# Ledger of designs, part 9: VHH binders against Protein FAM237B (FAM237B)

Target 1, 88 residues: Protein FAM237B (FAM237B), of Homo sapiens (Human) (a0a1b0gvd1)
Amino acid sequence: DFEFQKGVLASISPGITKDIDLQCWKACSLTLIDLKELKIEHNVDAFWNFMLFLQKSQRPGHYNVFLNIAQDFWDMYVDCLLSRSHGM

## First folded at step 21 (VHH)

Design x5 (from w4 with E102T)
Fold by OpenDDE, fold request of step 22:
Structure x5 (fold): chain B 88 residues (1-88), chain A 121 residues (1-121)
Amino acid sequence: as target 1 above (88 residues)
Amino acid sequence: AVQLQASGGGFVQPGGSLRLSCAASGFTFDDYWMGWFRQAPGKEREFVSYISYSGSNKYYEDSVKGRFTISRDNSKNTVYLQMNSLRAEDTATYYCAADRMTWPGEYTDYWGQGTQVTVSS
């Protein structure tokens, strides 16, 4: 559910309410599972459920991790959009 | 039994350095993220740093970025916190914690005893 996923990221990127590139969104989500060493199911839903878990967690530090991963996601996503626009 | 034994705290002057260590036992060390937290008198326990399973990813609270470095040695079941350029506001009891950081599931974390860090002139 992309609406759910956008909701999770909305706190750091208000512009995410716009239409998203599904290919870039999925690719970046899956890539970050590996890059961030996330021991979760390797799918987009699991990634964003984990992100929500971190965002809503009352454990100190989880929100910091959320922000970090969210920022990296956004940067990666933007790069993906630009690359696709250039035919890459 | 799970144990997290922190050490390395002490008294230092501002600008000084300390290196904290936390030796873990009783659980599979590399199945957990390791973290450092601190609690000053009258304040809530706050996040300082996290390190992922292999050590490839590190996270820091903003006020310690550039000054503190977290690392781990999985062969020794130990996590470290190198603290440089210490400030008075770094004074706190520092705690080591293990966090599975998985989903779904229940929270699974372990906390060790604290080690006191006092930065004062």
Scores: ipSAE 0.853, ipTM 0.940, lowest interface PAE 0.5, mean pLDDT 93
Fold by ESMFold2, fold request of step 22:
Structure x5 (fold): chain B 88 residues (1-88), chain A 121 residues (1-121)
Amino acid sequence: as target 1 above (88 residues)
Amino acid sequence: AVQLQASGGGFVQPGGSLRLSCAASGFTFDDYWMGWFRQAPGKEREFVSYISYSGSNKYYEDSVKGRFTISRDNSKNTVYLQMNSLRAEDTATYYCAADRMTWPGEYTDYWGQGTQVTVSS
């Protein structure tokens, strides 16, 4: 599941799969369900399945939405990492 | 029956403005993202903008960012596109669309009839 989730983001950030903080990953995933008003189950797997749906959709605008949500996730995730651990 | 009708198109000079409207009926408007798409003659339809259920999230194709603004009024079942700083390349038929934007579940969408926008000197 988690490896699947990382795979979804690999298309826009190939290095994301290294040294993942699972607490930040979960928190950011769940927060985006609320912030983006997504009509999905409120859990991490549902968020990333929805992201995959957008990424692979044939409707023209879905990929734009995917890229924008993915960028927001990455920005939130990096901020979460910085807040929890600054030097490693 | 489901109806989506875009209107407000017309002729405008480069640098001018137009406001498109799309009135919706036959479905629960608040349960759908609304979008704008455009198609020039002999070209493929392209994404212009999306707006989420409440209007809290808006998305734009790169070439229209900063010039176009999408909005919606759920009390009127209407989505709008404010088009500023219009350019010749914005000339197209503009379509509105409704998208449930949900997963998992039944994927449904509706497409409207278009309105012509012509930007020419």
Scores: ipSAE 0.664, ipTM 0.868, lowest interface PAE 1.2, mean pLDDT 87
Fold by ESMFold2, fold request of step 22:
Order: C-alpha cells, then structure tokens, then sequence
Structure x5 (fold): chain B 88 residues (1-88), chain A 121 residues (1-121)
C-alpha cells in the first residue's frame, strides 16, 4: 500500500508526498532489498514493512539503521527522478 | 547454547588504538547482523556500530564515525571493532550483540559479555 509507504518516509522528508514517481519508488525499494541483503520477500510492501519495523523498534541501533536506509532510498529516488527527466 | 564473548579490551593512551573481537556460537552466525554497543559507568548503554550479514553494509553512531571500523569473518563466527584515535570519552564496557533483522516478527537480539576499554593519560 503506497499511502502506508509514503507515511513511513514522510517522517524524515515531509516534502516527499508531492509528485511521486511510482516507477522510481518501486525500483529503489526493490534495489535496496538487494543492496542491503535483506532477508525478506522481494517486493515493495515487504521493504516498507521492514522500514516501519526499524522505525518503531525499541531495540538500540535500529533507528540509526532506519535513518541510514531511508537516506539511501531518498538519494537513489532523487537520482532516479533525475535520470528519467534530465539524464545523469 | 548461545554465547557471545567480547575480548581485546585494555588500557590505552588518548590517540591510541585497540581491536575488539567477539566470538559467537550456538546460532547460525551468517543469519545475523552483528553490533557493538558500549556503556560507561552511570550512563545508558549506547549504540556504536552494526554490520550486515555478509559485512557489505556498516553503520556507525556519529561520534565514532571515521575512527572505528566494524568487520566480520563468517568463517570464524567472529565480529571485530577496530578503534583508532581513541578519546577519553570512549572509555566504557563494550558489548557485542546479534540481531536477525527479519520481519514480520522474525528477529533475535542476543547480548554478549562485555570487555573493558579504558582511555586515559
């Protein structure tokens, strides 16, 4: 669910809710499953459920991991938008 | 059955270096992220570093970034923390931890016994 997914990231980047490119969103989500070697199902919903888990976790260090992966997602997403509109 | 034993602590001058290790047994090491945490007397335990299953992804708290390096050797079931440019503020008991990092609800958090690091002139 895309609205759920936006909610998770909006806590760190409130402006993300405008003009979302769904192809970039899906591609970056799936790519991060591979890059971070996450042991979850290879689909967008699974990635964002994992992100919510990290965000809400009370275990020490999980929030730091959440912030770092969320930043990587945003950087990749912006790069994806640029490559679809302006080239690299 | 699960055991995590940190070692390699000691007494060191400011600016010095130490290498910690944490030997693990009783679980499938490759299925876990490994982490380092520290606790100074009278203080809360704090996050220092995490490393992903294969070692390809590493995370650090801000005050140690650029000075500490986490690594792992899955053939030896061991995680390491190389600590350089040590400061008095790094004085603490250092603990390793294992976390499966799976969802939904499939995760494990094991804690090891600590090793003391003392940085003083």
Amino acid sequence: as target 1 above (88 residues)
Amino acid sequence: AVQLQASGGGFVQPGGSLRLSCAASGFTFDDYWMGWFRQAPGKEREFVSYISYSGSNKYYEDSVKGRFTISRDNSKNTVYLQMNSLRAEDTATYYCAADRMTWPGEYTDYWGQGTQVTVSS
Scores: ipSAE 0.571, ipTM 0.821, lowest interface PAE 1.6, mean pLDDT 85
Fold by ESMFold2, fold request of step 22:
Structure x5 (fold): chain B 88 residues (1-88), chain A 121 residues (1-121)
Amino acid sequence: as target 1 above (88 residues)
Amino acid sequence: AVQLQASGGGFVQPGGSLRLSCAASGFTFDDYWMGWFRQAPGKEREFVSYISYSGSNKYYEDSVKGRFTISRDNSKNTVYLQMNSLRAEDTATYYCAADRMTWPGEYTDYWGQGTQVTVSS
């Protein structure tokens, strides 16, 4: 559910989701499950469901974790885009 | 029964250091993120730091970044907060908490008793 996934990220940076590269999006999402040791199903939908959970949580500190992981995702995603071959 | 006991608070001069400890029992420590929170009189409780299950991921409130370091020792069921370059605004009661940090699934959050940190000349 790519549109849902874009929605979570767009809620913190609306312009960030224009012309999304699906290869980079999937790779960065799955990599963060491993790097952050998240106890969730290892797939892209599970990652973004967890991100929404953190974003909407009223528990102390969850929003800070959400922002940190979202920033890491953006940084990785931009790096992925910059290194991607453009075969035009 | 679940117990979390924070200790190591005290009186310290500005610029000084303290190390807080929180000993945990009654749950599988390795299955929880651990966190530090603080509350000064008349103020709302504030997030200070989180640490992930293995300790590989650490998170800090902006005002403590570079001064505080969270760590954990899973063999001792203990989480720590090293507090350096202390300032008067760090004066508060400090609490530790355990957070299952999983979704979907049963969510569990445990809180301990606090330890007082007072930073003054």
Scores: ipSAE 0.667, ipTM 0.863, lowest interface PAE 1.1, mean pLDDT 87
Fold by OpenDDE, look of step 21:
Structure x5 (fold): chain B 88 residues (1-88), chain A 121 residues (1-121)
Amino acid sequence: as target 1 above (88 residues)
Amino acid sequence: AVQLQASGGGFVQPGGSLRLSCAASGFTFDDYWMGWFRQAPGKEREFVSYISYSGSNKYYEDSVKGRFTISRDNSKNTVYLQMNSLRAEDTATYYCAADRMTWPGEYTDYWGQGTQVTVSS
């Protein structure tokens, strides 16, 4: 559910309200599962459910991890958009 | 039984350094993220640092970035916190914790006993 996923990231990026590139979104989500060593199912839904878990967790530090991963996602996503635009 | 035994705390002057260690036993160490937390008197326990399973990913609270370094040795079941350029506001009881950091599933949190760090001139 893209609207759900955008909702998770909306708290840190106002740009998420714009139309998203599905391919970049999926690729970045999956890549970060590996780069961040996340022991979750290797799919986009699992990644964003995990992100929501961190965001809403009452455990100290989880929100910090959320912010870090979210920032990396955004940076990676923007780079993907730029790369795709230049390659078109 | 699960144990997290922290050590390395003490008294230091501002600008000094300490290295905390936390020896873990009773669980599969490399299946957990390890973290350091701290609690000052009258304040809530706060996050200091996390390190991922292999140590490839590290996270810090903003106030300790550039000064503290978390690391782990999975062969020794130990997590470390190198604390440099210590400040008075770093004074707290420091706690080691293990976090499975998985989803979905059951979450297990293990907490060790605190070690006191006092930074004072």
Scores: ipSAE 0.839, ipTM 0.930, lowest interface PAE 0.5, mean pLDDT 93
Fold by OpenDDE, fold request of step 22:
Structure x5 (fold): chain B 88 residues (1-88), chain A 121 residues (1-121)
Amino acid sequence: as target 1 above (88 residues)
Amino acid sequence: AVQLQASGGGFVQPGGSLRLSCAASGFTFDDYWMGWFRQAPGKEREFVSYISYSGSNKYYEDSVKGRFTISRDNSKNTVYLQMNSLRAEDTATYYCAADRMTWPGEYTDYWGQGTQVTVSS
Protein backbone atom coordinates (compact mmCIF):
# COMPACT_ATOMS: atom_id res chain seq x y z
CA ASP B 1 0.00 0.00 0.00
CA PHE B 2 1.82 3.04 -1.30
CA GLU B 3 -0.48 5.46 0.49
CA PHE B 4 0.54 3.88 3.77
CA GLN B 5 4.19 4.07 2.82
CA LYS B 6 3.91 7.70 1.78
CA GLY B 7 2.30 8.38 5.13
CA VAL B 8 5.41 7.14 6.90
CA LEU B 9 7.57 9.63 5.00
CA ALA B 10 5.09 12.48 5.28
CA SER B 11 6.53 13.43 8.66
CA ILE B 12 9.89 14.31 7.10
CA SER B 13 8.90 15.25 3.54
CA PRO B 14 5.59 17.00 2.94
CA GLY B 15 6.26 16.90 -0.79
CA ILE B 16 5.73 13.15 -0.86
CA THR B 17 2.03 13.75 -1.61
CA LYS B 18 2.85 13.81 -5.32
CA ASP B 19 2.50 10.73 -7.47
CA ILE B 20 5.39 8.35 -6.99
CA ASP B 21 7.43 6.49 -9.54
CA LEU B 22 6.73 2.91 -8.57
CA GLN B 23 9.88 1.53 -10.12
CA CYS B 24 12.14 4.00 -8.30
CA TRP B 25 10.20 3.60 -5.06
CA LYS B 26 10.50 -0.17 -5.04
CA ALA B 27 14.11 -0.22 -6.17
CA CYS B 28 15.21 2.26 -3.51
CA SER B 29 13.30 0.47 -0.75
CA LEU B 30 14.88 -2.86 -1.58
CA THR B 31 18.34 -1.40 -2.05
CA LEU B 32 18.25 0.21 1.38
CA ILE B 33 17.38 -3.08 3.04
CA ASP B 34 20.77 -4.30 1.88
CA LEU B 35 22.75 -1.07 2.26
CA LYS B 36 21.51 -0.46 5.79
CA GLU B 37 21.98 -4.10 6.72
CA LEU B 38 18.37 -4.50 7.83
CA LYS B 39 17.44 -7.95 9.10
CA ILE B 40 13.92 -7.97 7.67
CA GLU B 41 12.08 -9.74 4.88
CA HIS B 42 13.41 -8.53 1.54
CA ASN B 43 10.31 -6.79 0.23
CA VAL B 44 8.96 -3.25 0.06
CA ASP B 45 6.21 -3.79 2.63
CA ALA B 46 8.65 -5.13 5.20
CA PHE B 47 10.92 -2.13 4.70
CA TRP B 48 8.18 0.38 5.35
CA ASN B 49 6.73 -1.56 8.25
CA PHE B 50 10.20 -1.50 9.76
CA MET B 51 10.43 2.22 9.11
CA LEU B 52 7.12 2.75 10.88
CA PHE B 53 8.36 0.57 13.72
CA LEU B 54 11.37 2.86 14.18
CA GLN B 55 9.33 6.02 13.79
CA LYS B 56 6.84 5.09 16.49
CA SER B 57 9.35 3.51 18.83
CA GLN B 58 9.92 5.01 22.27
CA ARG B 59 13.41 3.52 22.43
CA PRO B 60 16.17 6.12 22.39
CA GLY B 61 17.97 6.25 19.06
CA HIS B 62 15.31 4.53 16.97
CA TYR B 63 13.95 7.82 15.69
CA ASN B 64 17.48 8.93 14.80
CA VAL B 65 17.92 5.77 12.76
CA PHE B 66 14.54 6.35 11.14
CA LEU B 67 15.51 9.87 10.11
CA ASN B 68 18.82 8.70 8.71
CA ILE B 69 17.31 5.94 6.59
CA ALA B 70 14.41 8.14 5.51
CA GLN B 71 16.78 10.86 4.33
CA ASP B 72 18.89 8.38 2.42
CA PHE B 73 15.75 6.95 0.84
CA TRP B 74 14.62 10.39 -0.29
CA ASP B 75 18.02 11.28 -1.74
CA MET B 76 18.23 7.96 -3.53
CA TYR B 77 14.67 8.26 -4.80
CA VAL B 78 15.26 11.77 -6.18
CA ASP B 79 18.42 10.60 -7.91
CA CYS B 80 16.47 7.74 -9.43
CA LEU B 81 13.83 10.12 -10.77
CA LEU B 82 16.48 12.39 -12.27
CA SER B 83 18.23 9.49 -13.94
CA ARG B 84 14.90 8.55 -15.51
CA SER B 85 14.41 12.14 -16.71
CA HIS B 86 11.44 12.68 -14.43
CA GLY B 87 10.58 16.12 -13.08
CA MET B 88 9.96 16.95 -9.46
CA ALA A 1 22.90 -14.58 31.84
CA VAL A 2 23.16 -11.53 29.62
CA GLN A 3 25.91 -9.10 30.59
CA LEU A 4 27.12 -5.80 29.19
CA GLN A 5 30.17 -4.46 30.99
CA ALA A 6 31.19 -0.92 30.10
CA SER A 7 34.57 0.58 30.96
CA GLY A 8 36.92 3.39 30.00
CA GLY A 9 35.19 6.31 31.64
CA GLY A 10 37.07 8.88 33.67
CA PHE A 11 37.94 12.51 34.25
CA VAL A 12 39.34 14.58 31.38
CA GLN A 13 39.80 18.24 30.49
CA PRO A 14 37.90 19.86 27.64
CA GLY A 15 39.45 18.89 24.31
CA GLY A 16 40.61 15.58 25.75
CA SER A 17 39.82 12.07 24.60
CA LEU A 18 38.47 8.84 26.07
CA ARG A 19 37.75 5.42 24.65
CA LEU A 20 34.88 3.44 26.08
CA SER A 21 34.56 -0.31 25.77
CA CYS A 22 31.63 -2.62 26.35
CA ALA A 23 32.15 -6.35 26.66
CA ALA A 24 29.09 -8.47 25.96
CA SER A 25 28.23 -12.02 26.98
CA GLY A 26 25.22 -14.30 27.31
CA PHE A 27 23.77 -13.64 23.86
CA THR A 28 24.69 -13.92 20.18
CA PHE A 29 26.57 -10.66 19.77
CA ASP A 30 26.40 -10.33 15.99
CA ASP A 31 22.62 -10.73 16.04
CA TYR A 32 22.33 -7.33 17.68
CA TRP A 33 22.98 -3.73 16.88
CA MET A 34 25.08 -2.17 19.60
CA GLY A 35 24.59 1.32 20.94
CA TRP A 36 25.91 3.91 23.32
CA PHE A 37 23.68 6.15 25.38
CA ARG A 38 24.29 8.72 28.07
CA GLN A 39 22.46 10.27 30.97
CA ALA A 40 23.40 13.45 32.77
CA PRO A 41 22.03 14.27 36.22
CA GLY A 42 18.46 15.50 36.04
CA LYS A 43 18.17 14.67 32.33
CA GLU A 44 16.69 11.79 30.37
CA ARG A 45 18.86 9.09 28.89
CA GLU A 46 19.78 10.13 25.36
CA PHE A 47 21.04 8.37 22.27
CA VAL A 48 24.71 8.77 21.37
CA SER A 49 25.50 6.19 18.71
CA TYR A 50 24.41 2.92 17.08
CA ILE A 51 26.33 0.40 15.02
CA SER A 52 24.77 -2.33 12.86
CA TYR A 53 25.39 -6.08 13.08
CA SER A 54 28.63 -6.20 11.10
CA GLY A 55 29.64 -2.61 11.74
CA SER A 56 28.88 -1.51 8.17
CA ASN A 57 26.49 1.21 9.28
CA LYS A 58 26.98 3.76 12.04
CA TYR A 59 24.61 6.35 13.44
CA TYR A 60 25.30 9.34 15.65
CA GLU A 61 23.49 12.02 17.55
CA ASP A 62 24.13 15.36 15.84
CA SER A 63 26.01 16.83 18.80
CA VAL A 64 28.69 14.12 18.66
CA LYS A 65 29.14 13.80 14.89
CA GLY A 66 32.73 14.31 13.85
CA ARG A 67 33.95 13.85 17.43
CA PHE A 68 32.81 10.36 18.42
CA THR A 69 33.38 7.12 16.55
CA ILE A 70 31.60 3.86 17.28
CA SER A 71 33.12 0.52 16.31
CA ARG A 72 32.78 -3.14 17.15
CA ASP A 73 34.84 -6.31 17.16
CA ASN A 74 32.54 -9.27 16.82
CA SER A 75 35.40 -11.69 17.47
CA LYS A 76 35.74 -10.12 20.92
CA ASN A 77 32.05 -9.44 21.54
CA THR A 78 33.00 -5.83 22.22
CA VAL A 79 31.71 -2.42 21.12
CA TYR A 80 33.78 0.74 21.45
CA LEU A 81 33.21 4.48 21.55
CA GLN A 82 36.15 6.72 20.73
CA MET A 83 35.39 10.15 22.11
CA ASN A 84 37.56 13.03 20.90
CA SER A 85 37.35 16.78 21.41
CA LEU A 86 35.35 16.24 24.57
CA ARG A 87 33.22 19.08 25.92
CA ALA A 88 31.77 19.84 29.33
CA GLU A 89 28.31 18.98 28.00
CA ASP A 90 29.52 15.45 27.26
CA THR A 91 29.67 14.82 31.01
CA ALA A 92 27.32 11.95 31.78
CA THR A 93 27.03 8.31 32.70
CA TYR A 94 27.48 6.33 29.50
CA TYR A 95 25.56 3.10 28.92
CA CYS A 96 26.00 0.30 26.43
CA ALA A 97 22.97 -1.44 24.93
CA ALA A 98 22.15 -4.29 22.56
CA ASP A 99 19.17 -4.10 20.19
CA ARG A 100 17.91 -6.78 17.80
CA MET A 101 16.55 -4.06 15.50
CA THR A 102 14.30 -6.45 13.57
CA TRP A 103 10.74 -6.57 12.27
CA PRO A 104 8.33 -8.13 12.84
CA GLY A 105 8.84 -8.89 16.49
CA GLU A 106 8.73 -7.56 19.99
CA TYR A 107 11.18 -5.08 21.41
CA THR A 108 14.24 -6.94 22.65
CA ASP A 109 17.12 -5.03 24.14
CA TYR A 110 19.73 -5.36 26.85
CA TRP A 111 21.31 -2.65 28.96
CA GLY A 112 24.57 -2.67 30.85
CA GLN A 113 25.92 -0.81 33.82
CA GLY A 114 27.06 2.75 33.22
CA THR A 115 30.54 4.23 33.17
CA GLN A 116 31.03 7.83 34.30
CA VAL A 117 32.58 10.39 31.97
CA THR A 118 33.42 13.79 33.47
CA VAL A 119 34.75 16.62 31.33
CA SER A 120 35.89 19.60 33.38
CA SER A 121 38.67 22.18 33.61
Scores: ipSAE 0.849, ipTM 0.938, lowest interface PAE 0.5, mean pLDDT 93

